# Miniprotein binders against tRNA-splicing endonuclease (endA), part 37

Target 1, 353 residues: tRNA-splicing endonuclease (endA), of Methanosarcina mazei (q8pzi1)
Amino acid sequence: MNLLKTQLKGDRVLAGKEAVAELYKTGYFGRPKDDGLELSLVEAAYLQSRGKLDIELEGKLLGFRAFFEQASLRQQNFELKYIVYKDLKERGYYVQPSAADFRVYPRGSHPGKSAAKIFVHVLSERQPLSVKLLQESVASAENVHKQFILAVVDEESDLTFYEIKSASPKGEMPEPFPAVKADATFLEDRVIAWDAEASGALYSRGFYGKMLDPERLQLSLVESLYLFSRGVIVVRDRKGKIFSFDEFVEKASEIEGSFLRKYSAYKALRDSGHVVKTGFKFGTHFRVYRKVESIEKIPHSEYLVNVIPEDYEFRLPVMSGAVRLANSVRKRMLFAVEKGEEVEYLDIGRVKM
Short names: E, the ipSAE of ESMFold2; O, the ipSAE of OpenDDE; V2, 0.75 times the mean of E and O plus 0.25 times the DockQ between their complexes.

## First folded at step 15 (miniprotein)

Design j25 (from j18 with L59I; at its last look DockQ between E and O 0.84; V2 from the best seeds 0.73)
Fold by ESMFold2, look of step 15:
Structure j25 (fold): chain B 353 residues (1-353), chain A 81 residues (1-81)
Amino acid sequence: as target 1 above (353 residues)
Amino acid sequence: SPEIQEEIQKLLKEIQDLAKRAKELGDPLAARLVQFLARIIKEFLERLLYTGDELLLEIAKQFIKRLEQRVKRLEQQAEEG
């Protein structure tokens, strides 16, 4: 009838061999070792709170407060990890603490039935999240066919879960019908293409820009550089001088923040068969269509895209806002990560556990 | 024209060389701009293989000369710094 006696040592709680039968084989807590059962600090705190074991440190029995304070000193983010562990356990999940925070079994499964299929990483909403580390974590999970979930703990200890996946979006648009050469003028902060036939083809078949009138096409700066780089338009100033690409990029960069990065993502998305338009109405860089067949019936865009550098650090409240907005308008939120000449995508969505 | 196609191929090799030289610089931001511009000029040249537009070809030569001048300036700055 006595509770299991355990010992706090380092950043672990050690139980005797009898705990294997009482805790591991019945509930899959801890990891069996040659000398008994090794519990993580979050497992020990959970089990102590449920009256399943006593914890001693150097012969002194620790109550929950004393143990919790000791665990906090011994493991960074212990409180956050405990909050997430407890929540997942109370939702009915089997959870195995690991070096990468938690391995989690899907509902209706446990260690004796299948392998864990979910990796969960725990973070405070106030902590920055490195895109490089995130990409590495997602890649590691996907390489072994596991889902990656970020558990974010806010200032009131409420939890939000995000599923994060790599993405390779592919569109169905053919190459635009190019005019071989059409003149365009770079005005104050936008470009106008003047030829009626070329403008009409670009608008109605490639879905570039917006018709200023039945004959002239207004182009964004990224659209202009894309078409200019393909020789479809030639961009001039008001005196008729043809821009060099370095002059165009310099002027565009003075007007539009992060122009080089935005262009790299624009080009990657267009090259993979998408229609790409400004996402300003949604607070994002782009809204992206898999296919558009006619100007008369524009479908809903599938993705919202924000472009970020390789060394980006997410501010989690900002990330949360973007993901929530995309969900509210039934779109996927993609973060396009510029990596040298390539663009890699993270698909981030809110999930219910 | 075979002469135009051969000239475009020579220009493509020159762009590749300029991009490589920029990678060897100690200024990552400046190298990034050169790489970006080199990719744009490369695409422009590749389209010219299909059109053979001599006006655009002359324009491309001017773009390449401007890029080469930028790379040389950056190389001089890296040597002095």
Scores: ipSAE 0.705, ipTM 0.919, lowest interface PAE 1.1, mean pLDDT 89
Fold by OpenDDE base, look of step 15:
Structure j25 (fold): chain B 353 residues (1-353), chain A 81 residues (1-81)
Amino acid sequence: as target 1 above (353 residues)
Amino acid sequence: SPEIQEEIQKLLKEIQDLAKRAKELGDPLAARLVQFLARIIKEFLERLLYTGDELLLEIAKQFIKRLEQRVKRLEQQAEEG
């Protein structure tokens, strides 16, 4: 097979009109232009590795090494993009370079038959991932009815793919709390409700806290503020004085440095009809249930939730660990992003490509 | 009682005004805390519209006064700084 003569120019490889028939119409490589075919550096490297291209720079023929080095100098993360592109191609996908690194067509589809359904963004595991940028990328993909996939390349060049979605979890609980009232005391790190009837109702119908004994309910700080803010409990200090909300929040924030953020997510989840319990055993802030019928028949929670600030930067190993843990217990990992008074959710799941 | 409802509505307006004033505070962390507290108090008052609990209404008034004093102190600090 005659090698197609091409030229490296800037961040592209230019091929003649013959390349349109040989590469674009059959393999959907590159973009046709008036004078021929424009290849991305990644496509050119892939085609060169397959013995399809001769690539010249200023009249000098570049071998694969020399071209790869030149491409790496001309495009940020070229080597990572090449690894992902090659992997996706070997998996039988049609892949086109895009502003989001790649557009990927479903298996058995190609350009012109259907739209690309997947955007793939490439990152090294060592690169921080801004939550803000991630949300923008996910929203942009969803606005054009595409999936957003993050391709993470580790130091060994192994690939892990994550699908990231916007989520709007809705619970099915008819009421967030029973119509009861109880006195409660803020002790060291928790609140105890003292009324046996109210405690029993909050526990058995509201699914709040844990019974200390048959008459007394232990509440977490977030549960306590939620119930206090709704007039369900009155929180007192150990001397019998009623806490103000400011005193409560200050004391709770001293105990839990992220209390305000944690509370915002707790409230949003309860107000949206969920049962929310601690995720401590799962290394998360919360485990969340859409519906609980009885305290004796608590289903498997559907979600684990970590609460993060709007300016958060993911460390990919930490994110990966959280997602793997959630998956190991057959749960979805949701990241609750605090944006002022609102909470937005990202659903991050590992996918096989 | 209608009187209790009217009083709660007045307090809801007061807390909303405090929340607005909080946005103009120079310290973002202090502003965030005030807004957070204003929201909690608002929700507390909204619940009182249904329960009519007079004891909790008096408690709510005290919480609003405390928050107002906090806002005033923060406003003074912003003017002096």
Scores: ipSAE 0.682, ipTM 0.911, lowest interface PAE 0.7, mean pLDDT 92
ESMFold2 (binder alone), look of step 15: mean pLDDT 81; pTM 0.757

## First folded at step 16 (miniprotein)

Design ctl (from j18 with F36S I40S F44S F63S; at its last look DockQ between E and O 0.89; V2 from the best seeds 0.00; counts 0 for: pae E 5.8 > 1.5, pTM E .728 < .8)
Fold by OpenDDE base, look of step 16:
Structure ctl (fold): chain B 353 residues (1-353), chain A 81 residues (1-81)
Amino acid sequence: as target 1 above (353 residues)
Amino acid sequence: SPEIQEEIQKLLKEIQDLAKRAKELGDPLAARLVQSLARSIKESLERLLYTGDELLLELAKQSIKRLEQRVKRLEQQAEEG
């Protein structure tokens, strides 16, 4: 088989006019440029491994090893990008290099038949992932009607793919709380409502807290602020003095340093018609229900929610653990990103490619 | 009453001004705390437009007054530092 003669130049491999017919028109490799074909380093490495290219540098023929070493020096994360590119190609996808590492065509589609539907970004599991950069990348993909997929390469070169989406969860609860009023006391780390009728209503119709006994409702700090700010409960200290909102927030923040952040997401979820409960058993801040009909018929929660700051950096093993846990219990993992007074959501799910 | 509604609207403006002043604070953590408090108070005031709960109104007034004092202290600290 006649190998195509090519030259390594900068961060590209240049091929002649014959390569346009043999590689681009049939395999959709590279980009036509200056009567020839320009290949990315990953495309060139793949084609070389398939016995399709001879690659020269300064008149010296490079074997696969020497080319791979040169490519690694010339392109950041080249080895990881190559692993992902090779895997996607072996799965039968048409893949083209892009600014977002790769654009991927659905199986049975190719360049010229339809637009690429997937952007794939490649990361090592050891690399931090800025939530800001992730949101920008997801928004950019969604703006052009593409899916954003994160390809994570572990230390063993195993691949895990995550689809990341913007989310705007909407609940279906007709009212956030029943029209009741109760006195409550802030004890050590919890608030107790004392009125039996109001407590029962908040529990059974509002799905707040946990009954301590048939007459008393125990509320979390975020539930308490949510109900207090709406005049549903009056919160007193152990001496009977009514808290102001600032005194409540200060005391709650002393107990839980992330209280205000958790509260932002709790509020946003309740105001959007959800039932929100603790996610403690799932290693998350919240478990969220779109609709609950009765306390006896609590459905499976659809979402687990972790609340993160705007400047958060994902550790990929931690993110992976959270997503796996959510998926194992047939839930979606939402990350609620606090942006001042607003909350934005990222839906992160494992996908099979 | 129309008087209560006018008072609530005045307080809503006051809390908005405090939230704006908080954004201009040099300490991001302090600013965030003030903003979060301002939001909680604002939500209470917005609810009061419909419920007319006098106790909640009084609590909101007290909270705004304390928040204003906090903002003033933070502004002074930013000028001295």
Scores: ipSAE 0.303, ipTM 0.724, lowest interface PAE 1.7, mean pLDDT 89
Fold by ESMFold2, look of step 16:
Structure ctl (fold): chain B 353 residues (1-353), chain A 81 residues (1-81)
Amino acid sequence: as target 1 above (353 residues)
Amino acid sequence: SPEIQEEIQKLLKEIQDLAKRAKELGDPLAARLVQSLARSIKESLERLLYTGDELLLELAKQSIKRLEQRVKRLEQQAEEG
């Protein structure tokens, strides 16, 4: 036969000099090595499926099924990687398998024209995704000025691509914010500010809380701690005793799950110039505005934010649902990662390749 | 006044010490709570340098005292096994 003969060895497929001219020079498959061509397993499977080469193992010719089964034994997630590789190639991308998963060139580009700009990591929807490892991967890609994309393969082998970026959101609310001193009461599960003038100022100028009636303002627990810690409000229990910081945090934590974690993100977002409101109706912790000029004309919020611990592991169907919902209401989905005393942000969105 | 400023500096040193001791606690959930409270109190004290709010200063002092007692109790519990 006149097909290129290759040899399966380890987790690679080796081809001779003729493959450099036929595969590397024409399509940039594999990498030249020792006067021949070294192919990854996914490249070899793809090329075999297109009738471009034959693969032998220990002198015996392998058909596609036999090779595919051998590749699966030699490389974890081989089927998933093959599905993604094939899809990207068919969309017209030049794709270079690497020690990680894939380096991908921009449309209309290849190694001789530009640098690869995209790292693609492949997962099944059933596999957990460590937020710590994700942050490290995103940082590594960004350190060398590359985009990071997660390719998720579902149970029917359909693909969804997510772009993941670090973020440093900044708002445009004026600083300093004028302060007012107000008396408030911690009722059973919420805080009420009683003074009509102070409540109006907090609501209309600071965009805190929601007016319970024309004179009284209801504040969330994170809003209350923020204002309390800035000296803007004094919070009393129902018997008139003034809360200290530790007493307030303990009471709020009994009522609201993950209170301190939510507060860390609330404070970071407010301190960086945002207006921050509950995201409950979107299934998130917060909805966030870059700027609000008046209570009578509130713009669309720009972000939905969920707060997660640094040791969080994403369940990909849950992550997909949150991202899809944010997209459906034309907002960006941010995950605020609490790392000790700091908050770091991941911007996760669906992209079309 | 200079006397209030000196008092705040002493409190800031106390809260820094409590934050260091919280890192050494053997109970992860309790250590997280103590460390978070110490940070919140430190930030409030730093703002007090500019506001002069004496009530907020008194509330911070009360929290520091209770936080120290909590840290001491947790340290003794960790020592006993």
Scores: ipSAE 0.141, ipTM 0.688, lowest interface PAE 5.8, mean pLDDT 86
ESMFold2 (binder alone), look of step 16: mean pLDDT 79; pTM 0.726

Design j26 (from j18 with Q35K R39Y; at its last look DockQ between E and O 0.87; V2 from the best seeds 0.72)
Fold by OpenDDE base, look of step 16:
Structure j26 (fold): chain B 353 residues (1-353), chain A 81 residues (1-81)
Amino acid sequence: as target 1 above (353 residues)
Amino acid sequence: SPEIQEEIQKLLKEIQDLAKRAKELGDPLAARLVKFLAYIIKEFLERLLYTGDELLLELAKQFIKRLEQRVKRLEQQAEEG
């Protein structure tokens, strides 16, 4: 088969009218433009590697190496985009370049048969990922009924794919807390409720804290503020003085630097009908249950939750570690993004492409 | 009692006004903390509308007074800086 003659111009490879029939109509490569075909650099590199193109620059024929070097100079992250493009093509997907790096068609579909269902964004593991930009990208994909997939390329050029979704988790607990009242004392780093009946109710029906003994309930700082703000407990110091909310928040923030952020997410999860417990054993802020029937029959938690600020930048290895851990224990990793008084959630899961 | 309900409604208005004043504070961290505290107090008051707990109502008044004093100090600092 004769190689198609093409020309590198700017950040595109231009092919003649024959390429429309041979590449676009059969393989859905490139975009028809004027009387010819315009290829992206990654498409051109792929087709060149398959022995389908001759690529010229200023009248000089470029071999694969020379073209690849030129493409790398002309397009940011070209080599990473090429690795991902090649992998997706070898997996049998139809892939088209887009503003989100790639749009991917479901297996067994192609352009003209159905819409692309997946946006794939390509990143190096070394690149920080802005939470804000990620949320915007996910929202944009969801608004057009597409999945957002992050393709992460590691230092060895291995690929890991993550599906990222907006989440609005809803629990099924009938009440956030029982109608009881107890006195409690803020000790060093813990709050203890002293009333046996109220403690028992908070533990067995509200699933708050841990019983220290049959009469006393130990509460976390976030549980304590949540219950205090609802008038369920009155928190005192070791001298019997009742804490103001400002004194409580200040003392709690001295113990836990991220207390306010943790509390915002804790509150949002409890108010949305969840049972929320510490995620310490999982390296996360919380483990979350949609429904708990009894203290004796605690199900597996559905979610692990990390709470992050709105201006957070993901380190991809850290994100990967958290997602992998959650998946290994058959849980979903949720990132709770603090936005003022509200919390938005991102669900990040590893996917096989 | 209707009197308790009226008092709680008054306090809800006061806390809302404090939350507005917090938006005008020059220090974003201080403003965030004040807003957070105002929100917690609001939720506390909203619960009191259902319980009518007089002891907790007195606590709410004290909490608001402390927050007012904090806001006033922060406003003075913003004017001097």
Scores: ipSAE 0.674, ipTM 0.909, lowest interface PAE 0.7, mean pLDDT 91
Fold by ESMFold2, look of step 16:
Structure j26 (fold): chain B 353 residues (1-353), chain A 81 residues (1-81)
Amino acid sequence: as target 1 above (353 residues)
Amino acid sequence: SPEIQEEIQKLLKEIQDLAKRAKELGDPLAARLVKFLAYIIKEFLERLLYTGDELLLELAKQFIKRLEQRVKRLEQQAEEG
């Protein structure tokens, strides 16, 4: 029994015709090309580690160490990709290396039975993750009806898998706000609506703010601007002068970090039929309800939402913490990305492979 | 009323012009703020088409004038810098 001899050429490992029968037809390794089999570097390393082939470079036989070092020089993130490839293979998946790291078949399927349904991108926990590039990758996968998974390799080579999807959340609230009018005052730190009837309607029908007492309503700054921008409230300073929008935004921005960015997401969520409240208790910008029927029976919120700029770069440990917290309270974690005047959402959740 | 609707349409054209001028400002933060404010005032005006509230219409005129003065000062500042 002779091991298959192969040749390292560029960023590929080339094998003869016998490898097609022994590796491709039995395990779907590599890609048949011309009269032989072309293997990716991670496939070749995996097969070499299993004693299935030998690899030569310019006439010299490479042991595993020598090949691994050569592969690392020829492919960025090679060792991370190898760790993920090996793990997925050992879990029983058929895995096809590609330009976008891996195409993976669902458990119980293989290339001869169906198309790959999963695209996997490999990243170290230390590497930043551009939200712009992530949105492009997710859109590409979804355009062809594939799942997008991020495989994160930590410093001890343990793996965590995240499914990332675009989202278009839609609420079921019949009205964005009650048909009322009220005067409000922007005190030092807070906005108060004074009229008992309007305050009651805003609270019990629109689910805005928090009642200070049976008659008066405290509004958050994003709630206040939303209602002010629609003429539902008029906001005055402590001397009775009506705020202009520029004065309101300037004061609110001094009090609340990232106010403009938070408002863009608040507005988008309210406009799409949701009830939106602070997510402070969960460490997020917002907690979001698809539907609230009464103040006396408030359901669990469905989403936690953080708002990020379009040029944002995720720090993976921070992302992991937010996703874990949302999962622990049975909520979906959405990241609202500013895109000009629009907001686009990413749904990020942990998955088990 | 038809009179209020006609006036609101004219004001919407004015705010659209201010948003267009904001694109040419040299200060990215100032430009973003002007665009944000123009958008808010536009929504305020669009809501007035449904309500016809005359007090709010007078406020809208004042808000637009304030924004126009801000844009003029920023444009003058960019020319001198």
Scores: ipSAE 0.655, ipTM 0.905, lowest interface PAE 1.4, mean pLDDT 90
ESMFold2 (binder alone), look of step 16: mean pLDDT 78; pTM 0.709

Design j27 (from j18 with Q35R R39M; at its last look DockQ between E and O 0.89; V2 from the best seeds 0.78)
Fold by OpenDDE base, look of step 16:
Structure j27 (fold): chain B 353 residues (1-353), chain A 81 residues (1-81)
Amino acid sequence: as target 1 above (353 residues)
Amino acid sequence: SPEIQEEIQKLLKEIQDLAKRAKELGDPLAARLVRFLAMIIKEFLERLLYTGDELLLELAKQFIKRLEQRVKRLEQQAEEG
């Protein structure tokens, strides 16, 4: 097969009219422009590696190395994008360059047969990922009915793919708490409810806290504020004075620096019908249940939840670790992003491509 | 009682006004805390509409008064700075 003659110009490779028939109509490479074909640098590098192109720059034929070096100088993250592009192509996907790095067609589909269903964004594991930018990218993909996939390239050039979705988790608990009232005392870092009947109801029907003994319920700080704000408990200090909400929040924030953020997510999850327990054993803020029938038959939690600020930047190894841990225990990893007094959720899961 | 309900509705309006005033505070962290506290008190009051608990209603009044004092101090600080 005769090699197609092409020219490197700027951040594109230009091919003649023959390339439209040979590359675009059969392989869906490039974009027709004028009487020729415009290839992205990654497409050109791939096609060159397959022995399909001759690429010239200023009248000089570029070998694969020389072209790759030139492409790296001309496009940010070219090498990473090429690694991902090559991997996706070898997996049998049709891939087209896009503003989101790549649009990917489902296996067995191609341009003209169906719309691309996947956007793939490429990152190095060393690059921070803004939560805000991630949410915007996910929303943009979802608005056009596409999946958002993050392709992470590690230092060894191994690929890990993550599907990231907006989530609106809904629980099925009929009531967030039983209609009881109890006095409680804020000790050092725990709240104890003293009424046996109310404590028993909160534990067995509300799934709050842990019984210290058959009569006394130990509550976390977030559980305590939630129940206090609903008039279910009255929280006192060790001298018997009732806490104001400001005094409670201040004291709780001294113990837990991120208390308010953690509480926002706890509240949102409880108000949406979930049972919420500590995720400490899983290295997360919460483990969340959609439905619990009885204290004796607590199911496996469906979600692990970490709470993050709106301006958070993911460290990809940390994110990866959290997602891997959740998946290893057959749970979904949700990130609750604090937005004012509300929370938005991102579902991050590892996918096989 | 209808009187308790009317009082709770009045307090809900006061909390809403405090939450609005918090948006005008110059310190974002202080403003956030005020809004958060206003939200908690609002939820507390909303629950009181169903329970009619007079003791908790008195507590709600105290909590609002404390929040009002906080907002007033923050407003004064914003004017002096």
Scores: ipSAE 0.727, ipTM 0.926, lowest interface PAE 0.6, mean pLDDT 92
Fold by ESMFold2, look of step 16:
Structure j27 (fold): chain B 353 residues (1-353), chain A 81 residues (1-81)
Amino acid sequence: as target 1 above (353 residues)
Amino acid sequence: SPEIQEEIQKLLKEIQDLAKRAKELGDPLAARLVRFLAMIIKEFLERLLYTGDELLLELAKQFIKRLEQRVKRLEQQAEEG
């Protein structure tokens, strides 16, 4: 009955001095300002729902429905932010709303005890997610040593949380390829290496391709260009003429969509010491091994990798599916972002808050 | 041999120049392809620096000539537009 009286003004809710003692000093809601307390709209809605305050607009008392509708008009994505705020509060977190959605404190901590360690960004499953903006947000969080989490709200208001990190994957392979040289022929949509000794070495020591038979090696187009570019194989057409690189790349691009982009990631991964194979079985561009010691004991790969352009926009159901699949087979999902001649990686995984 | 190593270093400078010229092309897709090809040829040359394979060196010269001709055609197209 003696509820705190507050005033909705702009995109904030203002409370008097008594709210500082009751709400801020006991629960770290809002921000002390002048002699009173300033609450964000989500904080005010949460506190109203718990019977902690009344909200007036121009002298008129607003019930929860009326306030919620006013807040929705005053703040983009208010409904989504409220859903996430309420969920995090119910899980026991101290949560500080900010321009970058939420700053979240570790369990057992609060604003007076430590710094917030987690940035949470809120998004609907229907909203596109710009890779450029995501990379900037992740970098900003990492520059100040904070975790970046994306909270995705689906159409039934269920929440899924994703941790997103920059990555610099490094493999443990000592050499990129055996010291061999072989002729190969571009046939249809793949390349065949003919020499038995070189094919065996590329397969069993370099972990390239797949043996077509005991003596001949079948190579993917990205594998072929990688080996060709290093003089390990020489690729000929059916008439025996050696491909120039422009002829090879043009033919490969005709056969395989996004060939240049896929090759850039393939090269970056191989150059950083990995074994890289097709991820077709997993619906991804690549599956990637940190280390393979012998063909007889091939370990499980560590990563699934999809390659995307720098101006890519995620559709969240597609991203969710890729991340879920990688987790189901105990792998990390990496997105290789092509940036000019370089590749930057995002590691995206589901987390439980 | 020292002669082959010196020639490869000269060719590396040529491919670097072609990549720089490609950055100024008005067609973004063509420029991207030329820079990609220049990187591939650069890798090919860097490997040859240590192997000294004369047959592959002759191929590298042909690949560079093809790339130079492509860059020249693209530069002419930009001047005509």
Scores: ipSAE 0.749, ipTM 0.933, lowest interface PAE 0.8, mean pLDDT 90
ESMFold2 (binder alone), look of step 16: mean pLDDT 80; pTM 0.741

